# VHH binders against Actin patches distal protein 1 (APD1), part 15

Target 1, 316 residues: Actin patches distal protein 1 (APD1), of Saccharomyces cerevisiae (p38281)
Amino acid sequence: MAFLNIFKQKRGDEASQLSAKGREEISQSIKICKSDDAANEHSCSGDCKTEIEEGEQAFAKLKIEHETPLLNSSKTPKIHFVVPTSQIDWQHDACLEDPKSVQYKISQWCDKNSAKFSNVGTGKTLNCAVSSLPKDIMDIDVMRGTKNNVLILPYFIWLNDLRSDDVEATLDGLVPDLLDENISREKLLETRPNVAVARERAFVFICSHTTRDKRCGITAPYLKKVFDSKLQEHGLYRDNSDYRAEGVKIAFVNHVGGHKFAANVQIYLRNPNTLIWLGRVTPTIVPSIVEHLIVPEEPTLPFPEKVRCIKKYQSW
Short names: E, the ipSAE of ESMFold2; O, the ipSAE of OpenDDE; V2, 0.75 times the mean of E and O plus 0.25 times the DockQ between their complexes.

## First folded at step 2 (VHH; framework vhh_7ubx_2)

Design f13a (from f13 with S103D L109F; at its last look DockQ between E and O 0.01; V2 from the best seeds 0.00; counts 0 for: DG spot H103, pae E 5.7 > 2, placed apart)
Fold by OpenDDE, look of step 2:
Structure f13a (fold): chain B 316 residues (1-316), chain A 122 residues (1-122)
Amino acid sequence: as target 1 above (316 residues)
Amino acid sequence: QVQLVESGGGLVQPGGSLRLSCAASGFTFSNYAMTWVRQAPGKGPEWIATIYSGGSTMRDDSTKGRFTISRDNAKNTLYLQMTSLKPEDTALYYCARSQYFGDGTWYPFDYRGPGTQVTVSS
């Protein structure tokens, strides 16, 4: 009973940080859960409870900033390039570690073209991230970093077999097409043999960049465990070897900004095409996130006070 | 730098046995799960087995009962004992480092060796 009360007090303080205007803003992108509904579905079956408890104990030892409002503390991506590395931690400058790598070239491209696309499409930033998504270790060029598959969000497509030397030419053509509302997904797929649809229902990225901040390194694994457990209950869990469609992929990512708001979680829903970026995520709220936001065909958002940014994109 | 070097492959007759070894360096071997995979010509990679601190898992097919994964942490070495080899087992065998999270979930591959060739032929 005492543990539940400590969580209620912290929730009350965070909820007070979201203004009525903020709630209205969020509601334009997604329906907000009723307060009672969000509180009631914290239920994990079996080992999930233990995982939550252990996680909460770990989180309690961390210094997380709770005073700064979260809403609009991050920028919505226009395009988010996610590069598989099969790693859960990276060097300080993760994408810049190897100049010959695909992620390096993409990062450079993003920097170079940020201004060019600033007023094109939905969102604000061109971002490249590295992730714990599996890379093809059987391909020597992938192991060398000079070739890789790249996940492109929020468009839910894979750019397959992208070589470092071809990044500029490829993206110079692809990105304008992606940002053109007149170009259908079908047409894009037909004209580009190396582009495939991501079959996942959702992607969940948890910042785990320990080298940048230990809080991320500590928090990320606990959250992943709870996500995985809850998704398993619904048959939505996918490991790296499970290629079944309509699953949810949980992956770690490098620094996303705002370590002081750990844990940072980015949730991309395919339908509706929506990004929900959350801060100060704790193990206790993960089941509710899964039950209300990820599992239903019509998602609702629990804990709107945790939102750093939210964007509903055009259905693609 | 992380290095994995496979050895022990070769030509063997059907029904024969081979023991593959993988020498690991550049990381704390005991902290990682290790995996054997193989790739036959014209086929995709096939997972064989993974060993972690709490046990091991093996693919449930024709290799079950014939192959055994083991490790010696003191020697930083991974092993695959293969028995009753069949022509279908002909492949390049790779040792791979896996990231195990202790809860039954892992990332199976972040590094691999160059591989050792196993050929089963009469």
Scores: ipSAE 0.029, ipTM 0.452, lowest interface PAE 3.9, mean pLDDT 87
Fold by ESMFold2, look of step 2:
Structure f13a (fold): chain B 316 residues (1-316), chain A 122 residues (1-122)
Amino acid sequence: as target 1 above (316 residues)
Amino acid sequence: QVQLVESGGGLVQPGGSLRLSCAASGFTFSNYAMTWVRQAPGKGPEWIATIYSGGSTMRDDSTKGRFTISRDNAKNTLYLQMTSLKPEDTALYYCARSQYFGDGTWYPFDYRGPGTQVTVSS
């Protein structure tokens, strides 16, 4: 028994898995914390401490894969469409549930157009995700799923009042403009009245898709509690009804791949415009992530060994 | 190595039907989304339909109701059933392996077959 634990311990040492080349690769996108700084920023108070303790107990019961290096286990998006659903779990192929829905039409557009954009822009993929972000169920077309607002990252914009029948025409025009570095933010907003800036300084998405993997469903709520508490300490927490500028929105998101690396957390920073996707996130490290990566105007990355992928985008 | 081989094309009259097959080898077929694409002379490639590893399908609205994508994972074979064929359906039809495993990301295609010609005339 002890012999098997020794092999498991040796194969699960994450810090040793990040090579000097990998560390250099990450440093091209973000400054990495000095080891002492990351270790020293562990504090939180009140409910946060209790939430960390409870979360760690829940995580300890799960079989999380710790032996495979995380870096480059995912590819960075060119465009990440995030569709509000007010839900925290979905059918297996979450965007395909209802063929009349906005997210279905976006997925159809992505499938039709992914090869077309392979040689332009920053990032590798098109992504359509659904999220726990709120939708207005009092609007009958939104309730039916044929109209919605869509968050578009890394551009930090909302495409508002998008009807499912208009998705193809709208994205055929909008996406080339987003990928064209010569089209200014001001011009794009001037010519598209349904496009508005997202005023948050950051979005944090935690994979919660229980139907795809129960580890995500179990871990995500514990992480959110700790993120919420720590962000509240800094006055940066924004719940679903709080649209004040310069805060941080935290939401659950559908399957992001690599559930064996739970918990998965995707962090979009507006300035510098950067995606940091972390795997194997535990409640204990959340305060350091918030203090070093999210709160400062000049972010630094603690725990670079937890990066699945990272991309610094052109500022917009 | 990855191989994709299409068959079932040919000459057909307007209103006719064809079933295209794509035999796959050299990879775990059931783990991949598979796609049919067509290309008419002098035109760019045109996406027709994708079937995902779990059996869900996505198809272009313009051929909705006329073309049906399916797969048989036991035979490592992808199918396209075409009905009500029109002269504008004349094209080289090929299958492609998609890098979409149900995680919400769409990658450019990485492998495709040589294609099978479909000609709808007279």
Scores: ipSAE 0.146, ipTM 0.644, lowest interface PAE 5.7, mean pLDDT 84
ESMFold2 (binder alone), look of step 2: mean pLDDT 77; pTM 0.766

Design f14a (from f14 with N109P; at its last look DockQ between E and O 0.01; V2 from the best seeds 0.00; counts 0 for: pae E 20.5 > 2, grease 26 > 24.2, placed apart)
Fold by ESMFold2, look of step 2:
Structure f14a (fold): chain B 316 residues (1-316), chain A 123 residues (1-123)
Amino acid sequence: as target 1 above (316 residues)
Amino acid sequence: QVQLVESGGGLVQPGGSLRLSCAASGFTFSSYWMTWVRQAPGKGPEWIATITSGGSTMRDDSTKGRFTISRDNAKNTLYLQMTSLKPEDTALYYCARTPYYYDSSGYLPFDYRGPGTQVTVSS
């Protein structure tokens, strides 16, 4: 039997689009919720309930495609570089606007080096994204864009104080070490003083890039409000400036492809080290996502039909 | 409505100490960076210190070691502990809610500030 989406639909229903083969593929990376667990509603109180209602009204005004199956509509990253900008929207080609910036240099490095690593490590692509994660606005070189800290997923590390002129040399050394199964996390950290552990148990990235597609800009803030509220109920909420360990950071990211599948949400869990990329996420299903995927030490997936791609990485 | 109300100022002798408070209401205090700014007669606003929502602090070099910014998110209150006060610290001190972004001039923008509390250091 197919898992019922919270918003039940006849004919063309998303849940019916996920084949037994697709379900088996997903189950190799994460345990799928049992029918009783998946069918349980998770409500929220006060502001969260209002935020869901307002969000659903905004979503109802949008034309979001529901006929195309989502599974394998995106590729899993081998490495996902996430550059803080403290912004929620960007120019159309956000990584490429300023040739002297850290994100530009990383994006160029990724383009030049994708083939070199095609047969190494887990995942398919080298990606550079910009995000609403905070940058150190008291540092003039950071303000100019020529220096930054960079989050590197799925490895859950920060590469700190990276200068744009050093990107090529730094990544030429670091990326092979990250992809080498014979180099432990301990050894890499011991020999690289500007690499530090990201303390979060999870990152949740919501596509917000309004300049590329207004559906992302309209949907992302409503989703973030509901995520924030549910995480606050569990003491796991970490805003841009909260560095307490073992929490969850919600941030906006630039264009991820597939805007017709809005809203797009990329969830990186640290342990077990797993990427779950969801499409067609609505405010109503966010509480179940938080309660089943993010809060438990042993996560379960409540809406397998919403998976665009999924990958369980080797624990590091 | 967003409201910021400072207190704790007054007249103090050189070398003395004061603790300023800023009571916040009308917004989710724990989600915003907060800043202390001062303005002496005939001068523009001067940045003193900023504290992130997570408690990390940034401060101006001229007051390093003498002024400490802190916050109590449970009480929606921002603090500035001042020690070793000098006559040059005489100013109107006010708290401000600070967005994450700088303007193009490199100053921290703020969207709301209180009416301020007067600190006078007289020798």
Scores: ipSAE 0.000, ipTM 0.113, lowest interface PAE 20.5, mean pLDDT 80
Fold by OpenDDE, look of step 2:
Order: sequence, then structure tokens, then C-alpha cells
Structure f14a (fold): chain B 316 residues (1-316), chain A 123 residues (1-123)
Amino acid sequence: as target 1 above (316 residues)
Amino acid sequence: QVQLVESGGGLVQPGGSLRLSCAASGFTFSSYWMTWVRQAPGKGPEWIATITSGGSTMRDDSTKGRFTISRDNAKNTLYLQMTSLKPEDTALYYCARTPYYYDSSGYLPFDYRGPGTQVTVSS
């Protein structure tokens, strides 16, 4: 029975402010910046300022929900499979659009095995996402979707040349090993020729799934520009042709949930191995995020009130 | 065709627990957000929780902490675990497909729902 717009309930105005308890919770995973420190790093050089201004103007036209507390509004991934698509938007059924695709098979695997691994390892969910990370356009099987590389976070490994037909068998073996604390990354690499270390310092995923939410489509490009500009200042920017280690990849992803908290940004730090999932990210705060959270060897978290979830994982 | 069927409702004593289920068919379940809503007699519909790919969103009232939304995509089933039930929780509970994002007004649109399952909390 179709009943569009029948059940509309306005959520009450709860203070979007982070509680003391919430702050404490976050502090267990990462050091929180002093408020003054966070506020002082809004500077970026050159075109970055213009980008921020333009972005803020665009953001101002959007209706973003500010009533719901963000903390614990998302679940921390146990494993986050990220599939390159070279796209910045996807159909509603992003991962499930093509049954022959690697992302489809992974998604199905995740669904099938979620219960099995519910009590194993750190984190809560098995997720598959598609991303704007580049796929190999020269490989016909990749273009067909039947083969792809898969980024596996928070483990910072690539599963290379994964074929759709082999997804189940591969993950049946790999995932238990990943979740086994007794198996080191080195050992994993030695035993699996198709597994490689992701050399990036960090991955930043911005939800850009316009088809699911236009706000994501509007906000994501502006954020990316500011991220890119700021990272360039620090020599951490990497384009698709730059394979230098210790860079930061900024990529778009399909829906992550919580579109009402646009913009959503997921930040995976390799060291310490930590996920910081932020909501209501605006262009203005991006420089501070880069300066305090991404650039330093010892990261500190600006704007803890924007945290949807945070998890420090075991260092691999 | 899209079909949603709620189950698990019934009569329960205050302080009791119920687990509601919603069986989904006719669409790719895992591709959609799902929502629980309820409607008590003489009252308007109330949003309870929505489960997304990234987590869940709960209403900010007394149901938060007592109710948990979850899903099993392999079984095409949505769940609502209810604990510490109160008389005021008495309502018809619906699962609803949530295909769209929050609108500009901050509302979740629903396109399909089941017939509902009755939950009655009474001593």
C-alpha cells in the first residue's frame, strides 16, 4: 500500500550539542582538540578560500537537519569493502545494480555473513560501498564489472583482481583471517598473492550519492575541493595517477546512511587505525580536519560534536 | 509487487518485551532503508526508527534505548526489538519502505507499508 507523505513527523528540537558523556566516549578513541585550536585552523591559502566561500554559499541553500544528535547515529564497520567505479553517482541500488558485478557479490556476501561474524572482531557491520576510486578502464572485465580491485578497510589492504565468481570463496577464507587477531598483516600478505597493502595515509570518503539525496550531490564536490586544496598544501594530495605512498585519497561514495546529516564524511586513518565518521561537515571546517586529524602523526579531533561514530581498531 | 507483512505483535504486560518482524518481498530489500512507525488510536502516526546502510536513526524520546531496529537482509526481514514496554506503547505498528532521502523539510517519505501488527501493553 503506497502512502507517500502520510507519515510525516517532525523530530523535536534536541540540542545538537555533544554531551559530556559523548565527549568522553569520543576521547577514548581519539584526543579531542581544544576548541580554540580547532577554530584557528580555518585558514587555507589561495583558491581554497574561494572554494570555501562558494561552498558555504551552496550549503546555505540546503536544508540540513540539526536537531538530532549525531553521536552513535551510525554503526562502525567491522569490515568496509570499497569498490572502485570511477563514478561519482550511482543508481539507488548502487551495489546491487548489476548482479554480475563484484560489488553485488560482495554485498550479498556481507548480507549472508553478517550474523556469522556479528560477535567477531571490532566493529559492527559488514559493508560494501562503491566509490569514485578509479577502476581499471583498460581491463574489459573490470569495465564489465565482473572483476575489480577491492579496498578493505580498516585493514588498509587491497584485494586485487577479484572476480565476481570468486567473491564468495575468496571472502570465506579472507574475512576470517582478517578478523583473527592472531594473524598479522604480514602473514596475510605472504599467504595471499592478491592481497596488497594500501599505501595511503588515510582515506576520506564523502557521500555523493545524489540519486539518494541531492544534498549529498551538492555538498560532496565542494568538500572534496577544499580537502584537495588543503592536502596539496601539505603534499598529501594524490590524483589517480600518483602512486606515491603516504598520501590521502579523497573519494566519493554511495549512500552511507543518514543523509539528513549531510555532508557525511568517513575518515579512515591508517595510524592510528581509526575511523572517524562525521556528519554535517561544512567547507569551513575541512581545513581544521586536515590540519588536526589527517596531517599530524598524532591526530586530534576537531569538532567532536560532528562525530556520528568513531572507532579505533587494532593496529595492523 | 512490493509487499510488507508485520508480525510479532500481541498482548504484553508492562515491562515486557516483544520482537516485531516485517517480512519484505517484491523488491531488493537490502537496497532500501526501512522504518518502523506506529499509530495509536486517536493519535497521529509516530515515527519510531529508520535503519539505513550506515546505521539507525531513532526517535528522541522514551523509545530510545528501549527499542532497537535491525534487519536481516538475507531473510528480507526487518525487526523491532521492544523492551520495557509501557501502556503508552500500545499501537498498531507498521513497517515502511523508505526509498527516498529526507525531504527539504526533514521528513522521511514512505512509499509502502504493511497492514500492521497490533501491540497492546496492558496489565
Scores: ipSAE 0.000, ipTM 0.200, lowest interface PAE 11.2, mean pLDDT 87
ESMFold2 (binder alone), look of step 2: mean pLDDT 78; pTM 0.775

## First folded at step 4 (VHH; framework vhh_8cml_1)

Design c8a (from c8 with S105W; at its last look DockQ between E and O 0.81; V2 from the best seeds 0.00; counts 0 for: pae E 6.4 > 2)
Fold by OpenDDE, look of step 4:
Order: C-alpha cells, then structure tokens, then sequence
Structure c8a (fold): chain B 316 residues (1-316), chain A 126 residues (1-126)
C-alpha cells in the first residue's frame, strides 16, 4: 500500500508540470484520457503485476529527473528511418559505427539533405536509428551491414533489400515522393517494387542504448516485458516469427536523447497516423498506455504530462 | 576525451559583429556534431546553434536565426560562430559543445553534449 502512494505523489507533481496550454496542444493531436480512467482501471494479469513490481524496484534505484517539463523537449521527425540490427545495445555512435553499413549511409544522407527538406512536409527532422528489430541473419550482405531492410516511419512502409551503395540514389527518389502530398501510397507502391506496407498497427520503440546511458539499458527490458504481456492479453503481441497483420511491434532503439527522462518510449500509431513520444515511462503506466492508446480503434492518451512530443501526420 | 577551447569573445556595440572560435583537441573532431550554447547571468544555458559532423546541416535557435552562422573546419578541428547584428540580449558566456549525435532528437538540450569548453564572454553594450 505504501509503495503505491509514493508513485501517486510523484505523479501529482508531474501532472502539475503540464500547463493548460500544453494540454490543449496535445489534445489537438489526440484525445486525452480522463484522469480517473488512466490510473487504476487497467490491471495486468498476475504475471504482469509481478513484472511491474520488479521493474519498479529497478526504476527506484535510478536517478530520473522529474522537475523539467517534458512537452516539446524533443523534435518531431519528418522521417524516421529505423534499421534492424537484432541488437539491444550499440556502440556510442550506433549509426556511424560502420561506414559501409546501411545505417551509416542513411545517416549521411539525412545530414546532407536535412536542409533541403526542412520546410517540406510534416515534422522537423530526418533521423536514422538502429533497432532490435530482426535483421535477416541468413543473408550474408545483411550480416555484413551492406544490405538491410529499412522501416520508414511515420509512413509505415518497409524499404526492402536496400544496399549501402544504393542508399543515396534510392532516397533521393523516395523521400521527395514520400513528402509529396500528391503522391498516394498506392502509387508509391506501384512504382517501387522494393517498398512494402508495414502490417503492424503500431510500433513502440524503447530506448535501450546502455552504452550511452545505463538508465536506458536498465529500464528498457522491464518496460518491454510489461508491454509484451499486456499486448498478449489483447492478441496484439507479435514475435519475430509472427507475421500476422495488425499487431504491435515492441523494439529497442538506440539513443533518442533525453536520458535524464528515462525511460523514453516512442509510439507510432498507424491510425490515426500519430507519433507519441513519452518520457519518464514506468512499468506501472505501461498497461494504461496499451489499453488506452494502442488497443482501441480510437486511441486516447493517458498521462499527457509524460509527452515529450506528439505529432499527427497525414493518414495514408 | 575531447577538450574544447573557445575564443573570440569580447565587448561589442549593439549592431556589431563577433566571430567565435572553438578549437577541439584530438583526431575525432569530424565525428562529432558541434554546438554553441550561451548563458546569460542568472539564466540557464540555452542552445544557440548546431552543425553536423560533415557541416552539411545546421540549426539555430530562434533568436540566432538570420543573424548567426555556425561553420566548421574539420581540417583545423575548429567550429566557428559568426554573430552579426548583435543585441544586448546576446550578452553572456558562450560555450562550445561536442559529442552529439546530430540525428538525435533533442540536440538543443545541453544534457546531450558530453564535452564542453570553458566558455568565452560576449558583452553587447553601448
């Protein structure tokens, strides 16, 4: 009983950090849950409870900053390239580790083209990340890093079999099309045989980059366990071998910034096409996130005070 | 470890210009994005400008936009901040910072930088 009270007190303090204006801003992108609905109603199964408790114990040992307001503490992506690595930790400069890698080339491309697209489309940044998403271990070129599939968010498409040497030429053509509001997804798919629609209804990325910050490394596995458990309850869990549509993929991601606000969780919803980036995510609130934000056809946002950034994109 | 040393600060009249330099030690300068921050008395350190490792991309705070230009010379391990049309509000200690993933999401946050210079004083006064 006493442990629950400590968490409530910290919650109260964080809630006060979100201004009315901030709340309004968030509400323009997504409906906010009623305060009473967010806290108690969505209990995990017995196993999930245990996972939450274990996680909370681990979290309690970490120094997390709770004073700084989170809203607009990060920039929204215009395009987020996510490269599978099957890893949960990476070198300090994850995308720049191997100059021959797809992620390296994409990062370079993003850098080179950031200014060019600064005023085009929705969002602000072109970013490349590496993730724990599975890479094809049967492909030698993938294992060498010179070829890979690339998830492109918020467009929910896969760019398949992208080679490092072709990154520039490919993205020079693809990105303008993606950012062109006059180009439909169907047309994109018709013209590019190596592009496929992602089947997931949502992607959840949890920063796990331990090499950069141990807090991320410690928190990420605990969150993932709770997410997975809750998603399983709803039939939305997808392991690496489950190709059923309309699932939710939980993956680890390299440094996203804001380690002091660990844990960082990026949630991409397909419908509505929305990014919700949350900071200071704890195991206790994960069930609510799943229940209100991910599971429903009409998502609602619990804990708006934890939003670092939110962006609604064009629906495809 | 990267050591950063700022220079070029000083007293300037409103409307004047200054060029700050930051020299970095080590051979890995080109691997890092570089940023400039400033801190006015009694204020928090605030983001001014960022340049990617290649120099191909830059970003500025709203206050700096259109007046300041960040650039770098990787051969010299140096990042620059050209400041034009200076205002009294620009007064403060300017800090150079390094070791940022440019493709990060919150490069405007000081906490994202691992290396800092000692700063150089910029005073804009009539």
Amino acid sequence: as target 1 above (316 residues)
Amino acid sequence: EVQLVESGGGLVQPGGSLRLSCAASGRTFSSYAMGWFRQAPGQEREFVALISWSGDSTDYSDSAKGRFTISRDNAKNTVYLQMNSLKPEDTGVYFCAADLEYYGWDYFNPAEYDYWGQGTQVTVSS
Scores: ipSAE 0.346, ipTM 0.711, lowest interface PAE 2.1, mean pLDDT 89
Fold by ESMFold2, look of step 4:
Structure c8a (fold): chain B 316 residues (1-316), chain A 126 residues (1-126)
Amino acid sequence: as target 1 above (316 residues)
Amino acid sequence: EVQLVESGGGLVQPGGSLRLSCAASGRTFSSYAMGWFRQAPGQEREFVALISWSGDSTDYSDSAKGRFTISRDNAKNTVYLQMNSLKPEDTGVYFCAADLEYYGWDYFNPAEYDYWGQGTQVTVSS
């Protein structure tokens, strides 16, 4: 009886932090899973189970804040620029460490243009991040940081061969078109040969920025192992050399805020076009996230109390 | 190392105005996003306003929007908060905060700021 009470108290404490109003708010963006045994029903097998156990032991040594309700502890983006670096950690100012870099110029552009787009499009903010996504290490300008391809979410497009000196002019033209509901993806692609559709059905970004907070660096690799293993079971895993369409890319990203709510995981689903940002993610819950939120064509959310913010974007 | 010193607080009548200042250390001031937070007795610090490292982007809490204006003078290494139409609910200690990096995600969360001033008291009463 004691063991059962301990499990119920642990689960009930965090779950009870989400009010009925908060639950209703989340339901406007995604259907909430009604099964309370989702994690047990969808757990990993074989080596994946071992990865969960090892991860949970590492997580148990960390001080993670569990008292603050998570909902609306972050803002949703209008546009999230994700710049490949092939790195899993960065200096404290990840996007700002090199003034000549593509990510620096994008960050500067976002700052300069935030007010201009405050009343346009869906979402609140213009954001730039760096990621472990691969860059072309054989291109000298890419290695110097003055050229890169840039992933643009939630639009699921790549802006290819963007030079840092061209960022302002390029984004001044591209971003208004992205935010214009009268311009379809197909029309935008017709007029822009350097824009391509991302092949993935989803991106999962795990905060790994150890230089900002060691909890992110410790937790991120364990989560990635479990995500990778579970996605492999479904044939949806895509490493950096795998270009097959309709898979899922797991990558690390720089600081996303809320380090005391580690681990932070941002999930972009292409269809329905939705951002789900989760905090306090542990290895144990990853299989249910994959099985309910990522794999099905009709996603459901198994742990609504872990939502920091959520946005279903209007048609694209 | 960054040091922040607030000034300009005081006692004011409802409907009145105050201008808070936050003097920051060093020539690196232009590398920081700067925020104002406030703390009423028995409450946690809450977000009031943000200004980006370039000064071109600002944000405000719902309660501050339309009444408060954040600005910065990078030549003087100073951030200002002009507070107009003050209400009793604005009473509290106002803190200036700095973060070396701004990506626009979670700037309303005081846990994201590593550098804090000592605070300046603002009291709005009759």
Scores: ipSAE 0.091, ipTM 0.576, lowest interface PAE 6.4, mean pLDDT 84
ESMFold2 (binder alone), look of step 4: mean pLDDT 80; pTM 0.814

